VH-VL binders against Large ribosomal subunit protein uL10m (mRpL10). Designs and how they scored, part 20

Target 1, 224 residues: Large ribosomal subunit protein uL10m (mRpL10), of Drosophila melanogaster (Fruit fly) (q9vpl3)
Amino acid sequence: RGKINIQRPKAPHYERARVVAVTQPKYPELPKAKSCFKTRAERTQQQQENPYNEIIAREVRNWLDHSRLVAFFHLSSITADDIFRVRVQLHKQNLHLKSYGSKIIEQAVKNTRYEAIVPLFHSNHCIVFSPDPEKTAALLRIVRRVPQMVLLGGIVEETMLSRNQLVAYAQMPGLHAVQAQLVQTLSQAPGHLIQQLQAHQNSFVQVLDVHAKNQMNEETPKST
Key: E = the ipSAE of ESMFold2; O = the ipSAE of OpenDDE; V2 = 0.75 times the mean of E and O plus 0.25 times the DockQ between their complexes.

## First folded at step 3 (VH-VL)

Design s38 (from a37 with light chain K55D; framework fv_anetumab)
Fold by ESMFold2-Fast, scan of step 3:
Structure s38 (fold): chain C 224 residues (1-224), chain A 120 residues (1-120), chain B 111 residues (1-111)
Amino acid sequence: as target 1 above (224 residues)
Amino acid sequence: QVELVQSGAEVKKPGESLKISCKGSGYSFSSYWIGWVRQAPGKGLEWMGIIDPSDSYTRYSPSFQGQVTISADKSISTAYLQWSSLKASDTAMYYCARTLYDSSGHFDYWGQGTLVTVSS
Amino acid sequence: DIALTQPASVSGSPGQSITISCTGTSSDVGSYNLVSWYQQHPGKAPKLMIYEVSDRPSGVSNRFSGSKSGNTASLTISGLQAEDEADYYCSSYAGSNTYWVFGGGTKLTVL
């Protein structure tokens, strides 16, 4: 299904672009001729499906195909600065935090073994991808200090796991054979997996209510 | 059983280099960070720094930045604390300890300690 | 320097309760619920007794409890026993620039 297309601009290129952007005088650019008026072709395209969504859906499929660890989270209200700090911590562990609209996720997983996860993403969510399944423990370490991110479940070695199964996987020894056996064993009750993942999402309302009450009664605003 | 085993006591002269070790067993070594804590004779505990063995990412206490080097070799489940040039003030007991994450706030398992004595 | 302030010593008799305080700033104890307590017997490595202010590791007696109010954390030992005689250290997470800070330690004497 092709490799993950990650273009990494080199430091010399970035430095040069940055210097040009800072030092070069900026002026208003003239709009394209009649750009405030949509052409017939542009109007026709707006009435059809947005091709950008298809491109991003293919990107999501590439992440799913080339990631041996995928974790899904419910995401409550969080500041841009706080989520950026979480993203930096995750990146140090080769964990990549992504957020996509539910329609794009639905398009990405349609007609795949993962189509059953679509209902999990009808509320606010984010996904963490990694090529290294041994990073599951590192992932859980980082997110335990982020109360706004609630683990719903994941995919390890292309096998769907509930929250409790993913936690169990993280606690296993780093020996690949033992981890592979655990994944195989945990994945052998597929009939109940969707209900387990949805139950975790439904219980999140209870978790949020308890967390909010604990913050009001027991914790300072800066120590949650 | 989770265990951290440290190298034996060292007696050194000022100006000499030293590298002490901390070997983890009974757990996934790369899944936990290893911290180093110093205790000077008759004094309290001082955090020195921490390493993630999975990628050798290190963080140091401001008091120890540039004074020591922390490293790890995940293939043999061993972390190291190293000095290029020892001082008499480096005389202390050195502990390694395991933590789940650098913001977790606690060390759950500790090594037995390595006594380093630096004297002329 | 020591970032967290502990009393140098505390004493009690068997069966009594004692409390050890650990005072920091708004940038450590006051900002995070990430306070831990360690017990150290002479000649031995420290042992984790309390983490995240009030949680106990498996195998630690429920006679040990932790709490926090503002910038001050407290370790309480109830039903004091002779084997509790040790040095006790508090520690707090102090943000991503400093990470951990320790208290100066408190010598507990059981009389």
Scores: ipSAE 0.000, ipTM 0.426, lowest interface PAE 13.7, mean pLDDT 76

Design s39 (from a37 with light chain T98D; framework fv_anetumab; at its last look DockQ between E and O 0.01; V2 from the best seeds 0.00; counts 0 for: pae E 6.4 > 2, placed apart)
Fold by OpenDDE, look of step 4:
Structure s39 (fold): chain C 224 residues (1-224), chain A 120 residues (1-120), chain B 111 residues (1-111)
Amino acid sequence: as target 1 above (224 residues)
Amino acid sequence: QVELVQSGAEVKKPGESLKISCKGSGYSFSSYWIGWVRQAPGKGLEWMGIIDPSDSYTRYSPSFQGQVTISADKSISTAYLQWSSLKASDTAMYYCARTLYDSSGHFDYWGQGTLVTVSS
Amino acid sequence: DIALTQPASVSGSPGQSITISCTGTSSDVGSYNLVSWYQQHPGKAPKLMIYEVSKRPSGVSNRFSGSKSGNTASLTISGLQAEDEADYYCSSYAGSNDYWVFGGGTKLTVL
C-alpha cells in the first residue's frame, strides 16, 4: 500500500487538472489593499497635469522668493498627528511647514535659481519656510525632537547650505554680535600697530643713545 | 553609559581591502553622527569624515574623498570605515567618535581606536 | 584648504596658567563658533575638553577655558597640574567646504 506522500501529491491527471483549472473559482483578487500608506510622493506622481498644480507651483515659488530661511526635510514614517504637532510648534515660531509633491516642486523651480533642490524631493518631504533667518536655531531645536524629520539641507539668505552648514549657521552669533566683534577687532588693530611702530622707534632710539654714549666716552681725553 | 567599541588591530599588505567597525551602545545610535579620525604614528589627528546613521548621509574631508568609504548599519548600531586598496601610508590609528549633537562635529565620545598596519 | 596652526609645544610650571593658540588660515574660524579642543594622553583616545569655543562638557575641569578672537581660538589651562601634560588639538568647522579640520597639535609639558 504505497504511502501517499501527503507532502508532494501527485499531479492530477491532465483531464482532471483541466477541469480543476476551469472550475477554480476566480476569486476576484481582493484589491490589494493599496496600503493607504502610499507615500505622498507616490500619490503625487499620479497627479495628472492639473491646472491646479500650476497654482500650487506658483505658491511654492512665492514661498521660496519671500523666505530667507528654507529648510528641506525627509519624512520617515511620520503620522499625520505628529506632523500636526510639529506644525503647531513651528508655527508658534513663525515657521511654516509645507508639504508638496515632487512634481509640483519641479514645476515650481523649473528654470529658476532653485532648480538644484529638485533631487531632494524623491521621497516624502516637507519644507519649512521662514522670513527670518534667525529662526534657524529655533527650527533645528524643534526638529531635533522629531526623529521622523530628517534635515536634508536648506537655503539661507539665498545660499544653499548643507546639513552641517545649517547647523553652523544656527550657531553663528547674530549680526549685531558679529558686528560688535568686528568693531572690537578693528579697535584693537590700531593699538597693536602703534605698539609695533613704537617698538621699532624705541629700539632705534636706544641704539642711538648707546652710540652717543660711546662717542662721548671716546672723546673724554685721558687727562694725563 | 555611552560607549564606542572598535574592531581589533589589523595587519595588512598593500593592495588589500579592509573594513573596520565601530559599535555604539548606551544611546540612540541613529540620533547622533559618527566620525572617523586618523592618526598616523607620532602625528596629529586628521578628520576623515562623518556619517548620519539614520540615513547614511556622509561627508568626507577632501583629503579622504574617494580614498575611503564610511558606512553605517543602524540596525546593529555599527559604523564602518573601509578601504578598497590599502597603501603603506594608511598605517595609522583610526578612531571613531560620536558627535555631541547632530552634525556639530564636536566629538564627545571616542572609540578605543583601531591600529591598522600596512606593510609589505 | 583650511589649516589650523598651533604651536608645536608649550610648557608651564604647576599652578601656572598657559594658553594654547589655534589660528585659522581662513575666515571660517572667525565666522563660526564651532571650535573644539581635545586632550590626548599618550596611547589614549582624545577627550573633548571644549566645544563651541568656550563650552565645557560635563566632567571637564573648570580649569579649562576657551576663547576666540578673530581667526584665533585659544585654550587656557589655569592652575596647571601634572596630569595636564598631554597633546592638545583644536578643531574647527570649515564652512566654505563643509568639513572639519584639526590643528597640528600642541605638546604641553608640565615642568
Scores: ipSAE 0.349, ipTM 0.708, lowest interface PAE 1.5, mean pLDDT 85
Fold by ESMFold2-Fast, scan of step 3:
Structure s39 (fold): chain C 224 residues (1-224), chain A 120 residues (1-120), chain B 111 residues (1-111)
Amino acid sequence: as target 1 above (224 residues)
Amino acid sequence: QVELVQSGAEVKKPGESLKISCKGSGYSFSSYWIGWVRQAPGKGLEWMGIIDPSDSYTRYSPSFQGQVTISADKSISTAYLQWSSLKASDTAMYYCARTLYDSSGHFDYWGQGTLVTVSS
Amino acid sequence: DIALTQPASVSGSPGQSITISCTGTSSDVGSYNLVSWYQQHPGKAPKLMIYEVSKRPSGVSNRFSGSKSGNTASLTISGLQAEDEADYYCSSYAGSNDYWVFGGGTKLTVL
């Protein structure tokens, strides 16, 4: 028969036949691979690999590789209607809001320079991607007015920035790349990623506290 | 310290163009949005629109979309409100006011107002 | 439509307390704790009296207080004085599209 009728309702009699028919397996045969002998631990690890997760992880890596602006957010409880409004507003500015599971994020960034971001995704989160770093100011305008989205940090021109550094970057249009490079040079050494993550964890707690208080403005003045 | 200073009163004829200004001082101009608020004689406050001077992002109320243009020049800390062709109904006091783009929605400092009179 | 509802006028005697209401929708007053109140004396620019529903700027008398319940915000002025006679406007942030709305204004008369 050439075509499945999408409008056909589910038949109760068919469900009864399916319940009685014990020929249908509950679980599919577990995936197997054989190129050489593997230990039990190696076979268990291999069987834990979800092909779907690897496909989505590749999509995440593609977004990271082709986006000059990546921003990370904690996401509090928000209605579907409200998040849709945010997505529409962001899309108008070529900003793409994506949500991925923490395991997929970890798989996407493992063995990359961005592996240090994994702890940021242990709670509810979302990520905004854009090919245009000039949109950092537009991003901050849109999301900082959304109480359910709390900025944690981001990546601009492949430079990892804290929340305060992203705010400073947004205030320097036309000098974005130079400002981000200077901030990176002054604020971190290559071997101190864990120290920076601890700073981000402390900043995350502080940001949540500031957001809950709904009173603090953390702009970085150009006082120099 | 923080101050918004608006341009002086204007008297115009219908059909003429006009551009009024609002200069901020004593703060980081690009860190705050500038809103424009209209008050017709004997009437209430009407929000017209807002601009983020950092990237010239603008939003207009539906009542003023296409009727006015809001712009800003961050190099001189000045925002502008412009009409291509004035009407008698544009006679009003026009205020600029700042609001923080980070989490705040209130207008904390206001300009003194620019009176625009359009008559023939 | 795109405006907050306030009573056109309210009156009180010196020393009394009055309350001005400001009613919006779930998409503005009801959704955000970003309600502000402005006082305007004749011929002058508006002055911020209350922000974020209930907070006072430095220099504003503690006789002024704000509150919100659902879609309605309220400004209360206690110990009413002749100097309080003015027009009062509420305002709220409205939606993720970066709109602001003002109330129609309330004329306070101190009798």
Scores: ipSAE 0.006, ipTM 0.449, lowest interface PAE 11.8, mean pLDDT 76
Fold by ESMFold2, look of step 4:
Structure s39 (fold): chain C 224 residues (1-224), chain A 120 residues (1-120), chain B 111 residues (1-111)
Amino acid sequence: as target 1 above (224 residues)
Amino acid sequence: QVELVQSGAEVKKPGESLKISCKGSGYSFSSYWIGWVRQAPGKGLEWMGIIDPSDSYTRYSPSFQGQVTISADKSISTAYLQWSSLKASDTAMYYCARTLYDSSGHFDYWGQGTLVTVSS
Amino acid sequence: DIALTQPASVSGSPGQSITISCTGTSSDVGSYNLVSWYQQHPGKAPKLMIYEVSKRPSGVSNRFSGSKSGNTASLTISGLQAEDEADYYCSSYAGSNDYWVFGGGTKLTVL
């Protein structure tokens, strides 16, 4: 028989591993909570967050109440730097770029004539608010350089407008009173306007998806 | 020592109500979830649902949603499984089981089972 | 429609290694490392043998091991013994509706 080669401490790898194994507790540590279901802590945090949602919803209501121009956009993927630059450019024109969750928007417009706009906020979006409806042209000029922001429609002087109506409003030469009267004439039932906005949004998203797939397949895309 | 003790065997007729119990001891009852598992005679295991006894938050298998009610009374360390109207197809062994750790679905400790027989 | 599929039976001789499969979908076994295995002897409650795919609770022999590949989990029993003859059930978390599901069970016979 051979000899036993055992060293302690600083023993060979074999001996050190054996000593450590013997000194380790045999019992495994109690498992940490494994969160496949929402834990009690997670459910409690959601309940605590409800008051903050109401505060934010009040902010949205304040913007709607104090804004004579509201524009809704679909927002595609954009870098934080690019969206910040756009926000600064808009702010110079008294145009305020905001983004809120769909639940916040729903809560903010509950029991108002604007409840029908909620379905527009199921996709990624942003909203521009302004007290100055004459800034509509400036808004469209700035956003023209931002293909990630796609106009869906808006509200001018408390009247909902489709995308085409808002563009037409922005291009009209003339006095504020004439533009306000035109907005009233172009208006239609909120339900019909929302259906038209949803159709434009869905159609544009489909076109963008096809365009994106084609761009990925082509070697060098033609800039347009 | 962790133990789950279930109520005794039941013989019932179709249409009757039933509430069976599962009493936990030897551990902090509200710190672990309790699940219910069904096993028809000669058949496999079926996951029915689970409850957090601390606040009575429940989840059910789609197959059992609306068919049974799972509840708990943490003041007496007891979970319950309840039917409002039994059917012959409810004849089975019913196990309660405690999770291995909080909010998991891995059942480490099991009750002895409660045989429920539903026949005319 | 989601089911965990196990073979109805598996057999092996004493001292051999056997593997019991548990096939689910990308919505359960494939997406979560939340698979458990239970052993059930006739007339007794199930016993947890493996949790979180491959972890062994205290008091379970190291002859039992678990693994997963894609949508299939496996229980391997090495050095088969007569006492291993039992029914074996896999179970997996189904995250789309926050519930768990069992496999149909596998009867292990030791020849």
Scores: ipSAE 0.028, ipTM 0.490, lowest interface PAE 6.4, mean pLDDT 78
ESMFold2 (binder alone), look of step 4: mean pLDDT 91; pTM 0.940

Design s4 (from a37 with heavy chain S30T S31D; framework fv_anetumab)
Fold by ESMFold2-Fast, scan of step 3:
Structure s4 (fold): chain C 224 residues (1-224), chain A 120 residues (1-120), chain B 111 residues (1-111)
Amino acid sequence: as target 1 above (224 residues)
Amino acid sequence: QVELVQSGAEVKKPGESLKISCKGSGYSFTDYWIGWVRQAPGKGLEWMGIIDPSDSYTRYSPSFQGQVTISADKSISTAYLQWSSLKASDTAMYYCARTLYDSSGHFDYWGQGTLVTVSS
Amino acid sequence: DIALTQPASVSGSPGQSITISCTGTSSDVGSYNLVSWYQQHPGKAPKLMIYEVSKRPSGVSNRFSGSKSGNTASLTISGLQAEDEADYYCSSYAGSNTYWVFGGGTKLTVL
């Protein structure tokens, strides 16, 4: 039906888990909870929890677990028409652009192997998911034309990559060569990727904050 | 009104070059990928490759990498399949088909097919 | 090379139900819910009958249904009719190196 599925692409391999997560009651939490002696504050907090956040958090975990390519972006102000065009171009490459609130991301990845990505989402952000890591080159080609999207880093085959490493990965000629180079990169620089991803986000956020401060202190009327 | 129209049947000799076409109509041509599927006489379907017409990005099956070239001209909504030097083993029916993205796993509209016969 | 396994032929009588299997590996049918089925009458292009394991395109009879269990997908045709006599091909996404693979095809004969 037109372009409805392009605006919100679904990866069929997540469909079963997504349907279950949406319809499944919070029943598993009841057997694990010793709720009889909860404090007043704990009872109030539990009653005020938004169940939709939990459902969406499960969807985020499902995307992370079943995507071989995950790319993280800072997203500046962009029109609905412009982001729609980007989504269409990405969908053609089986790249799925998703935007979630920072609180939902934190809830989704807390106490998981993905917890290290939380600092990336303290500002406006979006994530691109794909089952196909060979699409990294196509992703970067598309995003190069979208100045409002700034690459922060990503995850390829469960390995966290900095911006520069993801760009280098995109330039590799074949799957066996790519896997060999990825293994070599891991063996040469263990433990540095998370720090590199955080540094990129912090530098970008700091630049934006300084720019915003400078702009507020100046009047730059442009009239013709 | 969505339609893929392929070029007519071809009869060629081994060693000759050939370029067949697939023209899309009734939809935004650059919003869909075009795949090529081969069917040898009395045999099943074989996926050959796929192209994104918006930027001419191509992927080939391992069996057809280096044997054929897939291209597209988005200004005339046409995709192409080309051989530099035909072999008798290239005798087959060739279908083009439309898919929303390269890993969607299904082709929703198909061309009528182009029969290519390579004989001496 | 890499192909999904289908029975070469199946047969049935009008009004019966038949099932065609499509067996792959954990790297294709088992990994992805991206299984499709195509019907091909002699001399004609294939027609999409089922996509994403169990979904029907507009205009396809509800007599056709699809399912999957592990590495095996199945196409079931209920209330078999003479016009269902055709070749049936399954297809699956098989990852970024191969993209799509097709089954060998099954000839359905309606007695």
Scores: ipSAE 0.007, ipTM 0.432, lowest interface PAE 12.2, mean pLDDT 76

Design s40 (from a37 with light chain T98E; framework fv_anetumab)
Fold by ESMFold2-Fast, scan of step 3:
Parts: sequence; C-alpha cells; structure tokens
Structure s40 (fold): chain C 224 residues (1-224), chain A 120 residues (1-120), chain B 111 residues (1-111)
Amino acid sequence: as target 1 above (224 residues)
Amino acid sequence: QVELVQSGAEVKKPGESLKISCKGSGYSFSSYWIGWVRQAPGKGLEWMGIIDPSDSYTRYSPSFQGQVTISADKSISTAYLQWSSLKASDTAMYYCARTLYDSSGHFDYWGQGTLVTVSS
Amino acid sequence: DIALTQPASVSGSPGQSITISCTGTSSDVGSYNLVSWYQQHPGKAPKLMIYEVSKRPSGVSNRFSGSKSGNTASLTISGLQAEDEADYYCSSYAGSNEYWVFGGGTKLTVL
C-alpha cells in the first residue's frame, strides 16, 4: 500500500465511534424491515448487552489478517506518559501497539489457527502489529529500552514463533527471502511454539493462583 | 569454534584505572550481547552488566551502575570492562559471556576469566 | 546480587540422584521460564548446563535435568559421577529492576 490511504485514517478513537454508530439499530417509523434473523429477541439481546466487544473483535481479526508481523508482550505497570512515548516511537516504524481484553481476543481468534494463543492474555499484555516483517529488528531495539515489556513470542508471515525464534529472525540480514526461509525452517517443529508460549504464561497464572489462594485462606475464618 | 578470550591477570593499587577485554571469535560478534559477571574470592557469581555490540547499548546491575563502564568495538570483536578508580573490594575474577538477547538470554559461552587483584 | 536462594552444599554417592533447589520470588523465577544452571569446576569458567528451566545445550549429559514449580527451580543430576563434583549456580531473568540475578551457589560433593 505505499500511498497514503485517506479512506483508512490512523485514528482509532474516531474509527471506534464510527463503528459503534453504524451498529446502532435504525428503525423506520413504519414496520421494521423483515430479514432472515435468528429470533428477534436473541439478536436484540446480543446487540444491547455487548455490541462493543463484537466490533473490537472484528478490529483484532482485521489487524491479524493484514499484519505480517505480530508480537506478543507481557506488560508490567507503566505510566501513561511512558507507554505513549513507546507508542509514538513504534508508530514511526509502522509498528502499532494495541491492548485488548482477554474476552475480545478469544472472540477474535475463535475458530482460527491462532485460538491457542488465548491463554497468553490472561495477565496484563499488549500486542504489536505491522504489515512489514523486516521491522522485527526495529521493534526489538525499541522495546529493549522498555523493561516493562517482556517479549513472549509472535507470528511472522502467518507462522507462530517462540521468543528465541523471533529474536533469531530479527538477527537475520535484511533480505526478505532469507528471513522467509528461516521462518519456514523454524515452523517445521510441530506444537513447540504453543507449548513454549503457554509455559511462560503459565508461570504468571500460577503466581496469580497462589496469591488468590493465600487471600482466600487469610479470609476463611473456619481455617485453623 | 565459538570462543571468548579475555585479557591476562592484573595487579593494581587502589585509585588506579583499569580496562580489561573480551574478544569473541568463531561467530558474528554483533549478533550476540556480551555480559560481565564478577566472582569475588571464594564467593558466588554476580551479574554486572551487558552490552549490545551492534549499537553499544548497555544495561547495568543496580549494584554496579556508576562503578564500571562497559563498552565494545565491533570492528575488532572486543568488549571491555573499565574502572576509573579501583578499590580493594574490586579484587575478583571477572568473566565475560555471550547471550542472544538481554531479557531472554542464557549465557551459552564464557571467557576463561580475568583475575584482578587490588592491593597496596 | 544474590536474589535466589540455594543450599550451600549437597552430597551424594556415585550412581545416586541428587536435586539442588533455587528459590526466588514471583517477580523472577515465578514469572519467567528463563532459569539457567551453570556448573563450575575449581579454577575454571562456568559452563551452561540447563537453560529455559529444562533445556540442555548440545554436549550436556541427559543425566542433568531441570524443572520448576512456583517460585522454586530445581536441577536434578541422576547417576552421579565423580566428574559432577563442582559448584552449581542458578540464574533467572528478574524483570525491570535487576534484569539478571544469580543464586548463591551449591557445592556438590561426590563421596
């Protein structure tokens, strides 16, 4: 897409407002248009209770479909000013930092090859998207100055890579063909990436589980 | 054939400056970070800091921030650890080791160590 | 510099199995699967034995294995041999404050 596309502005705030407006029900003064709906009550309930989640899930799927580079990070406590600074630096390299709730990510990746990544997002997280996989090295150079962001792994050219595989990819020469061959070679180890990414996330889940259990034990009067 | 070769032992007096070296060979030097690890006589390992030779980006342990300077010259595949003014407490074995990445790396190859003795 | 707790010494007989523990916090060992183990013989540089909790580098005997539960990582050496007598150090990535931390070291004696 080398040219500026005014039909797709980089303004998420305005994009979200517009999408919400489009989703709002429009009913003529006369009888509503009859269509092949599931029951009317079911559709009205879904739209009324949580239309925002469906809209953002579609946005996430769009980012996944149009990004040749996706990187997953654990995100520790960080100030609004610091994350804004990082977002600006990344944007200059066509790298887009996004944060989504676990339910939204689950809805976005359900019934796709990426469904297995859902456990990564049970703790604080963020995702960086880019249409340009050559920006992986630039991404890691920027993020290494942000100790609150810890690389978990990613997707390059639709291939899931572990943390070490993604780092190795970033160390390759700037030739697309050479980097693509590395990705293909690394992808020939079935199941290993999901296992590695989940193992890292399981450590956080275990820590949270221990903390929750300790809190429950402290509040249980029946415990001696 | 991957090897890290460190400079020879040093005997210094308190207040003197010192610069020790770690030369990498058998691999792409700029593709790996170099860390420095200290071991006082009869004591354990202490991480001091790390450098990316590709752009000289450094990170230091809080205990060593401002006490030493880490640098690298990728044209000769060499990393350095430097003191402006040595103290007797700096007496230790100093190791360099390489790692692929600063936040996920393990140190896969180590130098032989440089013994630094500081006494009057 | 020492944020990880190891026993000062451990001993075993040839053919026996021993385990060395490495206890940290939820912010290092508990949060990251980035625990490594190093073997150091007297007068020698450390050698990487285990990385990323349980992986072995090429050339390291399969008698060495690693594991982690909560905030504690463990190195297990099976079929002890005289050559295993050495100091063993654990290390973990420790996040934004420390980056890397080491354990105090464990002296293994093969009786």
Scores: ipSAE 0.029, ipTM 0.548, lowest interface PAE 7.1, mean pLDDT 77

Design s41 (from a37 with light chain T98Y; framework fv_anetumab)
Fold by ESMFold2-Fast, scan of step 3:
Structure s41 (fold): chain C 224 residues (1-224), chain A 120 residues (1-120), chain B 111 residues (1-111)
Amino acid sequence: as target 1 above (224 residues)
Amino acid sequence: QVELVQSGAEVKKPGESLKISCKGSGYSFSSYWIGWVRQAPGKGLEWMGIIDPSDSYTRYSPSFQGQVTISADKSISTAYLQWSSLKASDTAMYYCARTLYDSSGHFDYWGQGTLVTVSS
Amino acid sequence: DIALTQPASVSGSPGQSITISCTGTSSDVGSYNLVSWYQQHPGKAPKLMIYEVSKRPSGVSNRFSGSKSGNTASLTISGLQAEDEADYYCSSYAGSNYYWVFGGGTKLTVL
């Protein structure tokens, strides 16, 4: 017989424990004056939110700075236990699966060369990072057993690659010179890749809008 | 030259077993997945399943899970589609086709097809 | 049971353009840029014409183009030739429950 509890009893993941520790305020409460200032609760919420977002955005920038392989995935409905098992399997290969909110991704890549990827994260997503581009083949082998993760594309050695280009890269022998040559060859039309990835996101957003409208049977006024 | 060559036409009775083949040449066989696609007479294409010859990892369409077995022998660059007990409804053209490492992609090269006729 | 919706037939005259639609759901065509199109002449194996919605393999005429809007993908053939007369099938990734689905097929007649 199963339990209703979605989260099975486990020690908190290190990342989750870190977030909880950072967001818990520890300070004595001061008497409130009758003033135009925001309430203590409002100020506490604002303070918690600002430190949290900046800390996680810095973590994302650190992953981008230290990763020569970054892969982007659409993520379908998946249980916390299943995604955790995938994360552990990837970690054994020096592949680091991370999920961040779209706002945090936007804050992390703002004013960087990666700002163009923001539209990819308007849907449910996850990212895999690695300092080792030779692990691309291992990544694809692991992910093929996770049908909820659909490869959208990636960044290898600071070069944007489509899904098929990343697959082709994975099939190269483990010689950096050969792989660098392939990356240079595949990077001949970067604008087209961005257009394809943006088209995918637009399609997914339209799908979500249609799905939400269908489920709620909601009527919306239409004009023009 | 990339080529997928399938075994010849088969005529079988209901209840008989059958194994058809698809041999790849002109490329690194274990670097590509092999899919099987069925086409009943006068009907459209139906994806049946796919195999990675490098480790024999398979995925099946829900409609064909338990109905057929897909296998591969990378040492002879050959993939197989097998039935333990044929039915008249298995009468169809069967194609093998190649796709890159990612099973959710497209099939770039196709075999010529194997016609399987099951009748009493 | 599970198939993408295509018109059973379309017709055109030599030199004209035709469009074949392929309608799925939000969980296949609408969600993924993994739509491919195959051409099949009678008695022959299918041939890949378009992949990933709009890309052409080497050797496929630029008269063939693909696009997608919402849950509907489209194959457009311009400058129709007699040799374009064939059956055309669309295919899409359909998520973890189905992996792949094909359309029912469209017979193109060149009048």
Scores: ipSAE 0.007, ipTM 0.480, lowest interface PAE 10.7, mean pLDDT 76

